# Designs tried in a protein design chat: VH-VL binders against Prefoldin subunit 5 (PFD5). Part 28

Target 1, 151 residues: Prefoldin subunit 5 (PFD5), of Arabidopsis thaliana (Mouse-ear cress) (p57742)
Amino acid sequence: MASSSSRGEMEKMGIDQLKALKEQADLEVNLLQDSLNNIRTATVRLDAAAAALNDLSLRPQGKKMLVPLTASLYVPGTLDEADKVLVDIGTGYFIEKTMDDGKDYCQRKINLLKSNFDQLFEVAAKKKSVADEAGMVLQAKVKQLTAATTS
Short names: E, the ipSAE of ESMFold2; O, the ipSAE of OpenDDE; V2, 0.75 times the mean of E and O plus 0.25 times the DockQ between their complexes.

## First folded at step 15 (VH-VL; framework fv_clesrovimab)

Design q4 (from k4 with light chain I53F S56T; at its last look DockQ between E and O 0.65; V2 from the best seeds 0.62)
Fold by ESMFold2, look of step 15:
Structure q4 (fold): chain C 151 residues (1-151), chain A 125 residues (1-125), chain B 107 residues (1-107)
Amino acid sequence: as target 1 above (151 residues)
Amino acid sequence: EVQLVESGGGLVRPGRSLRLSCTVSGFTFGDYTMSWVRQAPGKGLEWISFIRSKAYGGITEYAASVKGRFTISRDDSKNIAYLQMNSLKTEDTAVYYCARDRDEDIYWEDYFDLWGQGTTVTVSS
Amino acid sequence: DIQMTQSPSSLSASVGDRVTITCRTSQGISSALAWYQQKPGKAPKLLIFEASFLETGVPSRFSGSGSGTVFTLTISSLQPEDFAAYYCQQFNSYPYTFGQGTRLEIK
């Protein structure tokens, strides 16, 4: 079961087959790009959560702070538990973790998202190449056909 | 109504091939990663392979014990996942389960909330 | 690969007993651990995910705890249907691995 050349297979295809290949590949690229954007958005959110956890973990227990009551009015307050957070684990479930465990959870998730992004990006790049090659072969065949028709 | 049904198991000689099918009903198959997990007689569970949804590139991975010999695939129009098993060895003798990975989200964390009943593959002279 | 070691490998107990099964990992996996129950001749059934969360329909007598490298599954009061094999599984990183199993038998 040897690899086949995609360019060679494309050049044997008729114009209708190439148009269908191009359209399907473009659709799949768009789907993959949406998925990549979802991963990027989630990574930004987790980076922000990790930064917030790091900031909270560095504050002394009982440190006084101003708590917003309204946009223009603050009252004194105290950080309740500097060592515990609730973490969304997906599917609507939350667990309580120490700040260190919460940071580790976020880092694990960030690492997963980065690895998933890289893997999916490579797949999208390959599909994009198929779409581009199909487009070039299609254009060449159309040009040859129109030249022969007008001769 | 939610169901995974494996088929294609049987008795084969070493070196032969088999293709297992996992037919899905009762949920949107195309949204999920699907896995194969096997259990040799009297032994524990061994994860074999997964295939991601098409929206996440149809990415596949394999356990080292089967890499290069087994190929996972899916046909979303038929709601079927496949496991093509080539160059079968006696140590491939097991019950083969298909399983749905619960994580339908962007994290791709694979634990299995739905399992089929399994299909038995026996590789023996 | 992350190695998963369960203890004990087998255990005899009576209905009503409290049972604890331990799963140890060769590397830290945070809370990325699942527990499964498997009865003879049946497929595994998910009990616990993310170390401590019960899957829908799992009785509350099952509980999970742990983080990092040591995890436990506890059954607070055994019922006749709980006599089965139990497996832990890490989902922290590929390849996903299972413990070797714990067989829970009726005394």
Scores: ipSAE 0.489, ipTM 0.744, lowest interface PAE 1.9, mean pLDDT 84
Fold by OpenDDE, look of step 15:
Structure q4 (fold): chain C 151 residues (1-151), chain A 125 residues (1-125), chain B 107 residues (1-107)
Amino acid sequence: as target 1 above (151 residues)
Amino acid sequence: EVQLVESGGGLVRPGRSLRLSCTVSGFTFGDYTMSWVRQAPGKGLEWISFIRSKAYGGITEYAASVKGRFTISRDDSKNIAYLQMNSLKTEDTAVYYCARDRDEDIYWEDYFDLWGQGTTVTVSS
Amino acid sequence: DIQMTQSPSSLSASVGDRVTITCRTSQGISSALAWYQQKPGKAPKLLIFEASFLETGVPSRFSGSGSGTVFTLTISSLQPEDFAAYYCQQFNSYPYTFGQGTRLEIK
């Protein structure tokens, strides 16, 4: 929630200023929300990768499986040597890692995304509070003007 | 061509202020985290501050050595990153580099793939 | 803060030599390590990121290895242009920190 001091400052603003403040805050909130969604999406992807690595590490060589070519297209395959994996490091490059290093990489990235999400969420929440408070003050001022005009 | 160019360095007395600028070209400035790294004469490298892109709230962070005295900011419309340095001390004497974070913004892992030539700040009585 | 310790602080070598520089961290950082080269009067140049991945344009004689708390930069066959200072940097947590540097000079 916005501090009492911030609300007090908003109460001193004109209607146009409050509108501008709210609009800007709303834009920022939306931008941050998009970033949060991106982090969430990436987290889901990495979780799936981590789970896949874990599962793969427990499977014997030569086991038959379905290999995904796309999200909806699969072909039959056979598990070969699984001690090495290719990992997307996020820069458009793939690097070869051991199974353990791959797991470690995924876990590190997941932890980072979690931390980043939490931090960004807090920032977004603060911006949202500003937007909401500005909206409330704006509404109150508009009501007062309307009442004055009608009387 | 990708380029980072620092400016604003100079000789100042302790307690004075100085503002450094980092003008960038050749890439989408607004998409990247920007950092300042300094190097005292004959010494190693010290990270001192970063500022995230607007997409990530423009979050800033500072090394303890400069926190409360230095302020990092950016103007995406001008492709410039700034470092406002207040209450300068003799130990702030260094070459100051602006650096671009690698394009892994979602992870907020700051290693630096592009550097400016540096600008020299000398704080002396 | 994560402390970074490079060894050796200085090294003399000849062209063609194999050179190894070590970076140790006070705590585990997984693979969140980068290596830089800095020549006198110049800005640092990124060599290796994510502990072992070679930056584009960097000669293949450079390589990085390690994880956790011990990392190494290796130059398989030293070239004249490789005499410079080298720094490791962790990007695992704030504040980001550099090693004290290794000066590689000609013997």
Scores: ipSAE 0.744, ipTM 0.882, lowest interface PAE 0.7, mean pLDDT 92
ESMFold2 (binder alone), look of step 15: mean pLDDT 90; pTM 0.928

Design q5 (from k4 with heavy chain T33R; at its last look DockQ between E and O 0.77; V2 from the best seeds 0.65)
Fold by ESMFold2, look of step 15:
Structure q5 (fold): chain C 151 residues (1-151), chain A 125 residues (1-125), chain B 107 residues (1-107)
Amino acid sequence: as target 1 above (151 residues)
Amino acid sequence: EVQLVESGGGLVRPGRSLRLSCTVSGFTFGDYRMSWVRQAPGKGLEWISFIRSKAYGGITEYAASVKGRFTISRDDSKNIAYLQMNSLKTEDTAVYYCARDRDEDIYWEDYFDLWGQGTTVTVSS
Amino acid sequence: DIQMTQSPSSLSASVGDRVTITCRTSQGISSALAWYQQKPGKAPKLLIFEASILESGVPSRFSGSGSGTVFTLTISSLQPEDFAAYYCQQFNSYPYTFGQGTRLEIK
């Protein structure tokens, strides 16, 4: 779990110092957890986009379908340029790509997000350990004080 | 006005230290990854370090040429990024630029849409 | 490390010329490539990102193309302010690397 050297330094701290350390660590953990959630959400959206691109690449060009003009009126239509997509690159720009290039783009971004998630998760776990250790030392000091005052 | 301003460059002997500062204005500094990129006289560009936002762990990375000698840091309350350069060598002689990653730090992409004017570091006997 | 090689290293051209600069990578980088312009004594300026997208405020005479390992920057009608150094940069993986640069000079 936490190293004895880190706990030893915390055990030398006063109660007010430990409260401040705990509060700061908790705030940082919450911030990191929000960021991990943001990365996870982006990954889910890109995975869904990649799946949609794969599904579209299986459709024959020119397949007939009914295209809604209104809720009660449809016209015959066909898929146009089934080999091309527009990709949102995250800066308010869209670029046209082939289906293969679009899949490649999505996979590159998914790989980046997965790697970034893993790195950030490790940092968050370390910060959480600091917060938990500070809490345990604080609790022990408070318990020791209350035991002394009840004697 | 959106800008980056580097400072702290100068002439130093090998083995000495310098600290560079990058002062940021006109955008929310705490949301962005920041990098240092250098350019030796008459040469091309070399990325040397980045620091991610605090919300994304403050993770740092270094080019092999400077790892162990240089330390990047940031003070979001002052809108300043720092580069501490220790054990300077003559091959560290360059103009040092700070640069902003184009997007907010969720993707951690590293191409640079905003650059400072640069500060010159000369390391010689 | 991904090595980036630009060609030509230097070229001379006249106002109005069409200019093409090539960047080759030692391994595939999909479209994770940016182009920068640097004038003497100035910081680099982002021109193009994601291989082909113009940064805001960059004139439409600049264009980029390519994917994988070969990329080009094209200036369709050279203007006096375009005489500068040009660099490509990959952002596919660490360490991020730049090409050696191409100097574009007035003939």
Scores: ipSAE 0.552, ipTM 0.773, lowest interface PAE 1.6, mean pLDDT 84
Fold by OpenDDE, look of step 15:
Structure q5 (fold): chain C 151 residues (1-151), chain A 125 residues (1-125), chain B 107 residues (1-107)
Amino acid sequence: as target 1 above (151 residues)
Amino acid sequence: EVQLVESGGGLVRPGRSLRLSCTVSGFTFGDYRMSWVRQAPGKGLEWISFIRSKAYGGITEYAASVKGRFTISRDDSKNIAYLQMNSLKTEDTAVYYCARDRDEDIYWEDYFDLWGQGTTVTVSS
Amino acid sequence: DIQMTQSPSSLSASVGDRVTITCRTSQGISSALAWYQQKPGKAPKLLIFEASILESGVPSRFSGSGSGTVFTLTISSLQPEDFAAYYCQQFNSYPYTFGQGTRLEIK
């Protein structure tokens, strides 16, 4: 179904067609919203990584610290080579980078995610608009039918 | 086996249209971004278009050289990516490759880990 | 658009040689670079992504390095099957662009 139908076109549709259009648009919106949430989650992760790198860069070698094994499990450790970091690039690979390269990587990814979010958000907004318009037209048609039946 | 297979190439006159197909197998097609890359005879590689997964809006992008003339699309139910080529020019003569992007659709960074064998398009008077 | 310049355009070498190919970009792309190998009549094959990560199945004699605007592909010890064309590609921004290629020929 044409998810980009104008209101005028929608007004020419039957109730069943409008219901289908709205349903499809809603599904698409939900799908896109999930993706947007994924981007947001990834952004938060990268922001945290960037912050951690910045903080780490200010710490001297040999400093005692807690090393996370999980989100809730920590073990004592010592900062070793502070100018080298392992970066998860998201593909299941870890690569060694300098501190500066690590920061650069995080920033690049953050910027990319931001751009992606904005683009996807716009697409989602358009789909939402279609869903809303279809809903409005549908409601109007249903009301008209109800009124005609009662009279 | 994971593979991409292009089809639809041929000899056409300038101004004509041609539709290429890329049939994929061995992986979940719908999860991946797909691109078309072409290579003119004896020349280098030129990225021309991509289409994102449905989850990421099916967003498309085109190189300036083909924008307005070419349309990329996909049918996830058939595991096929398409390239509709209209208003073909002699400079469009090339081997056309479909390529798979790595499964990192969140980032929309396109490098290509899987390529088809290519299909040849020749535009000549 | 980001221009990609490979050097050299062609190179003759012998089996066992160490070979280095350079890719320069018109602007900084961080590590958003990939390397491909292409043999005559064949599709390109991904060798390296993110400037330095070796693709699965690619021999360890291949390596990539660099960041920003200068990148290198190195073959530590050239093998007969390595004679081919090589391309760098940036995926930092649209449109994605490739270097003009480097043809590695047997001496």
Scores: ipSAE 0.676, ipTM 0.863, lowest interface PAE 0.9, mean pLDDT 91
ESMFold2 (binder alone), look of step 15: mean pLDDT 90; pTM 0.927

Design q6 (from k4 with heavy chain T33Y D103S; at its last look DockQ between E and O 0.74; V2 from the best seeds 0.68)
Fold by ESMFold2, look of step 15:
Structure q6 (fold): chain C 151 residues (1-151), chain A 125 residues (1-125), chain B 107 residues (1-107)
Amino acid sequence: as target 1 above (151 residues)
Amino acid sequence: EVQLVESGGGLVRPGRSLRLSCTVSGFTFGDYYMSWVRQAPGKGLEWISFIRSKAYGGITEYAASVKGRFTISRDDSKNIAYLQMNSLKTEDTAVYYCARDRSEDIYWEDYFDLWGQGTTVTVSS
Amino acid sequence: DIQMTQSPSSLSASVGDRVTITCRTSQGISSALAWYQQKPGKAPKLLIFEASILESGVPSRFSGSGSGTVFTLTISSLQPEDFAAYYCQQFNSYPYTFGQGTRLEIK
């Protein structure tokens, strides 16, 4: 799948075919960009959860700590018999895990998200290249048509 | 009702091709990842291929036993997944299931919460 | 490929018995394991995912445990409808692989 090979095939297409190709590719790029943003957002949330679990695992039981309500707002609370946590596994489902198992779960999911982001990013980059190339060929054909009709 | 229906199985000679279809009803196919899983007579289950949703790139993967010979695809407007099976071998004889991926869209950990009834492919001379 | 080995390959049991099926993996898969039930002539049915989470609608007599390379499926009190084949499946990495199966028969 070389760009020069794709360009050769695009140069055989008519202007209306190129417009349709570019429009479809642009829509697909936008869809993929939204999906990449979803992965990034989930990664940020899991990084925060992993950090919170690490902080909790370093504290003695019964020690007062701030319980976050927002990124910049905390409420004082106490950790009660804290060798277990509830882990949000998606869409409101929770499962009880030990602190160590919770850390392992978060790290496994973070690693998956980062790998999936990289794979999807490569797909999006290739689709973007198709869209950009179609745009360039289309522009060149329009210029050729305009030059021919004004001569 | 929610279901998957496979079709396109049959008896073919080695070296030939078949195309399997998986028709989805009761849910929007475009929201889900899909897999093909096969079961040879009297044997266990073998995962063959998956396809992601278009929102996640339509990315595909294949088991080594079929890579280069089989192609998975989807038509979201018709709610159909396909498995194009080329250069068939006698070892490909099995019941072929399509299966709905239960994994969360974003993690890509495939396990299957809905299965079709299967379609039988027999490859023999 | 991650190899999945189930034990026992078959067993006989009576209604009301407690049974345990073990799945061992050739390398660590954390908790990325599912269990399926397959009755004769039918497609598999998901029972458990993430090693221990029970699929909706599956009776609470089924439970799963384990992490890393050793996992178990337990049925605490067998019912007549539980006599079937059982498969483990890893979803840690492709190719996704299944155990060879465990046939649970009526004694």
Scores: ipSAE 0.588, ipTM 0.793, lowest interface PAE 1.4, mean pLDDT 84
Fold by OpenDDE, look of step 15:
Structure q6 (fold): chain C 151 residues (1-151), chain A 125 residues (1-125), chain B 107 residues (1-107)
Amino acid sequence: as target 1 above (151 residues)
Amino acid sequence: EVQLVESGGGLVRPGRSLRLSCTVSGFTFGDYYMSWVRQAPGKGLEWISFIRSKAYGGITEYAASVKGRFTISRDDSKNIAYLQMNSLKTEDTAVYYCARDRSEDIYWEDYFDLWGQGTTVTVSS
Amino acid sequence: DIQMTQSPSSLSASVGDRVTITCRTSQGISSALAWYQQKPGKAPKLLIFEASILESGVPSRFSGSGSGTVFTLTISSLQPEDFAAYYCQQFNSYPYTFGQGTRLEIK
């Protein structure tokens, strides 16, 4: 597909081939975009977690707080030992970490997601370029065909 | 049963090519990153390559020792990962393992929770 | 590249012994460390990931600890089936690297 992504190669393709190429590229772009969105969402969650850890590290034990049971349901609670936290590692496991280790974990995951996002974004951009170019060539060929039939 | 099965190993001369296959079963192959790890005789483990899932662009990475010579690929429709090895050297002699990268939700980190039995590649004059 | 150094390279122990293997990294990797067991002629088997999480099906006598640059694998009470090679692996950054291995032999 990389070799067929050049405009020169596309211009040699028939209308049906170009349609197929564009469709395939569009599908791939959509798939990658979904992944990018997932990464973005996860990043936001991790940022929030990191911020929460930082905030907790500044709070004294015994402080009253609202504990979220869900995104919309809270119950009164009291901050206990703040130097230890439970971290969801995403595999269904919760592990106990020190505050510092928790922060490090969040940062590592954030960095990982950032790297993944950047790499995937580049791939998506390339696929988008192929889709767009195929679309342009397709449109041009269709116009030429219609002009020839009306003359 | 979840398993990986490597094939394609053998004896070859330096400069020759060989293609390894890793056939997977028992899980959704397309959802996982796949890696190749090799082990020279009497030596430790060496990660050499991984390929990401299609959803993550099928991005590939290589160790410096094999970059430019080896190519990792996958056919999700056949549940097979491949390692095309070109310009083989004597130091490429090893047991080659395919391994499944553990998925952590959307976090893809390459530690390996499933391994094949390995296939032996011997490069000798 | 991140260099992984295991210690010791080999050790002899008896059934029932407490055994500790150390893995040191050339730079901080947070908890991005895994431990594997490999028996002769067999593929490696994942024991621990994220430095301290026990893989499903692995006996509880195995445990991992550490963060940053120093990690340990501990077998609380060595069993006959535990005599094998052990490897640590970092998955913090490419290229992923393994320790040179620790051979655990029967005394």
Scores: ipSAE 0.723, ipTM 0.877, lowest interface PAE 0.8, mean pLDDT 92
ESMFold2 (binder alone), look of step 15: mean pLDDT 90; pTM 0.928

## First folded at step 16 (VH-VL; framework fv_clesrovimab)

Design r1 (from q2 with heavy chain D105Y; at its last look DockQ between E and O 0.66; V2 from the best seeds 0.67)
Fold by OpenDDE, look of step 16:
Structure r1 (fold): chain C 151 residues (1-151), chain A 125 residues (1-125), chain B 107 residues (1-107)
Amino acid sequence: as target 1 above (151 residues)
Amino acid sequence: EVQLVESGGGLVRPGRSLRLSCTVSGFTFGDYTMSWVRQAPGKGLEWISFIRSKAYGYITEYAASVKGRFTISRDDSKNIAYLQMNSLKTEDTAVYYCARDRDEYIYWEDYFDLWGQGTTVTVSS
Amino acid sequence: DIQMTQSPSSLSASVGDRVTITCRTSQGISSALAWYQQKPGKAPKLLIFEASILESGVPSRFSGSGSGTVFTLTISSLQPEDFAAYYCQQFNSYPYTFGQGTRLEIK
């Protein structure tokens, strides 16, 4: 798990070991960054959903509206039951909720993603620090080796 | 096809250590958060720890009752989750279950859709 | 920590009865609640998640409802295989906590 080492430990490593450490750390950083991006993307979608629910809750039944079929295609529609919504809870499940419960659900998910993001960001930062430090030590060792061979 | 199998339980004296293993088959182990839940004899269920997937940096959490004494880990190459239990106490006596968290990829919601049959840990002087 | 309180702690019922188990939480958890069934000597089995969604393979006689701080598990018509212990669990925040359980026994 923790292929991370302190600077002192890294200084005791050979060049090949440091290369491997840095490479592994870089891979992990990239993986974590992808996860962070996914969380960010999901957050944006949920924020939009929450906003939509809020707006919808202010509309009476029978209100004319534009219904999105895609991000760029809309059709005229009419709000039917304004007090109920279908919520995608993930994994392909849709459940009927009251408007308030729907709002609550969205808010819970948003808060969860925020917390997840913050935790993961910290982990990613630490992993990046390891990668950077390994890179620095590696560079220093390579420089020393080159100097020794030319003298 | 999906199976979780716990092992490593046994009888130990207080202060001793045990390591439990949970071997998984039938699903992509590396994609899931894994948890340990225990149940003392005649008692209810107690969540004690989870470990996130690699994609989420193997983040771990512990119940206060085991924090500092237990360590959860995983080997994705072997499809195994571990629970290292140190400084065992009599109150740690329980059946220990390995469980898969349903955890929708980006949502860390830890309820448990798959369980092993459990392994028994008895701590007695 | 979020306190989970189930009621009743034990219940005797007959086959065919309608049974309701309640789970109360010390704070609001939205719908972040799951229900489990556990038979003697066996691991828990997930019945319901997100307070009201039936897990695949679970009989439709099981249902869950509630939001916030009060949740219920209902068995519309009790079957012989339903006599077991039942637990609610919140997954709103760690530490994740379970109710103390409800033992459903045959009358």
Scores: ipSAE 0.802, ipTM 0.907, lowest interface PAE 0.5, mean pLDDT 92
Fold by ESMFold2, look of step 16:
Structure r1 (fold): chain C 151 residues (1-151), chain A 125 residues (1-125), chain B 107 residues (1-107)
Amino acid sequence: as target 1 above (151 residues)
Amino acid sequence: EVQLVESGGGLVRPGRSLRLSCTVSGFTFGDYTMSWVRQAPGKGLEWISFIRSKAYGYITEYAASVKGRFTISRDDSKNIAYLQMNSLKTEDTAVYYCARDRDEYIYWEDYFDLWGQGTTVTVSS
Amino acid sequence: DIQMTQSPSSLSASVGDRVTITCRTSQGISSALAWYQQKPGKAPKLLIFEASILESGVPSRFSGSGSGTVFTLTISSLQPEDFAAYYCQQFNSYPYTFGQGTRLEIK
């Protein structure tokens, strides 16, 4: 009844109403897609940060190295404090954590991002379906008018 | 001035409905997740529901105690969040607070950095 | 649901005292914990988030620590305005849950 009622409501709409509905739905889909892309990018960066933390936890204290810097993780210069990291928690704050706490923080954030992606992906798919249906109904109405005027 | 102002509370009989409003000023309402949190007389705090921003699909969640009876919504053009409370029970008697969730970018972490003054809902005969 | 247990439930102390309130969780929440202060007839006010970070405008006599399942709120030197109820809250997963509260009163 949900899909039938949605298509039925659209078929009652005029061409201008359908065009407005599709334009609004397309804008919303673009906004949601931007959000999904941001989540995916952040997940990749946190995966890289988690890998860097794993590598750092395996190294002897005092070893000099070039360290990766991610949006979510900054480390002090040399490995002089191999059991401590600075974590970017967003909103402009950095906090010192033990290596194990840093790993836990990254894993918690990765889990949140993956769950958030899945939820938002479902919402975006539903809105995309509305946009596509509006487009198909609009196309059918335009084609019907065109066929009538050319016959 | 940054404010959340709740309204719509009152005395109602069990089984009735109320709609609470949370009027927001002083920040960009449309960018934030909003929550409702309640406090029964002499008791602690209970999170009830949130609604995400438009950019994050207006996704909602509910505590089990209110799921199916309460509906959270928002009107970004008016800067108002709503809580529609149906089938009210005596156990729903509480002060209801509107709260702004601290939005940590894409992580959606929900702790509350701004609270309204609360509105009292009493469900009894 | 993640259960949050505060101890003590009530506490009497004098101005200038050091006070510690503990929050225990029924399962690990990493550092996803906030502390609130609530005065009678008022809404809660955020003190600390991410277990240990002070909210802007909160006096430095407040501090938080802990991770996993045990967390503490410490007030290093009580002031008259600190006598209130205090609540912990986990934001690891919904439903978000609060401790039962700790009332801090003047001795």
Scores: ipSAE 0.545, ipTM 0.784, lowest interface PAE 1.7, mean pLDDT 84
ESMFold2 (binder alone), look of step 16: mean pLDDT 91; pTM 0.932

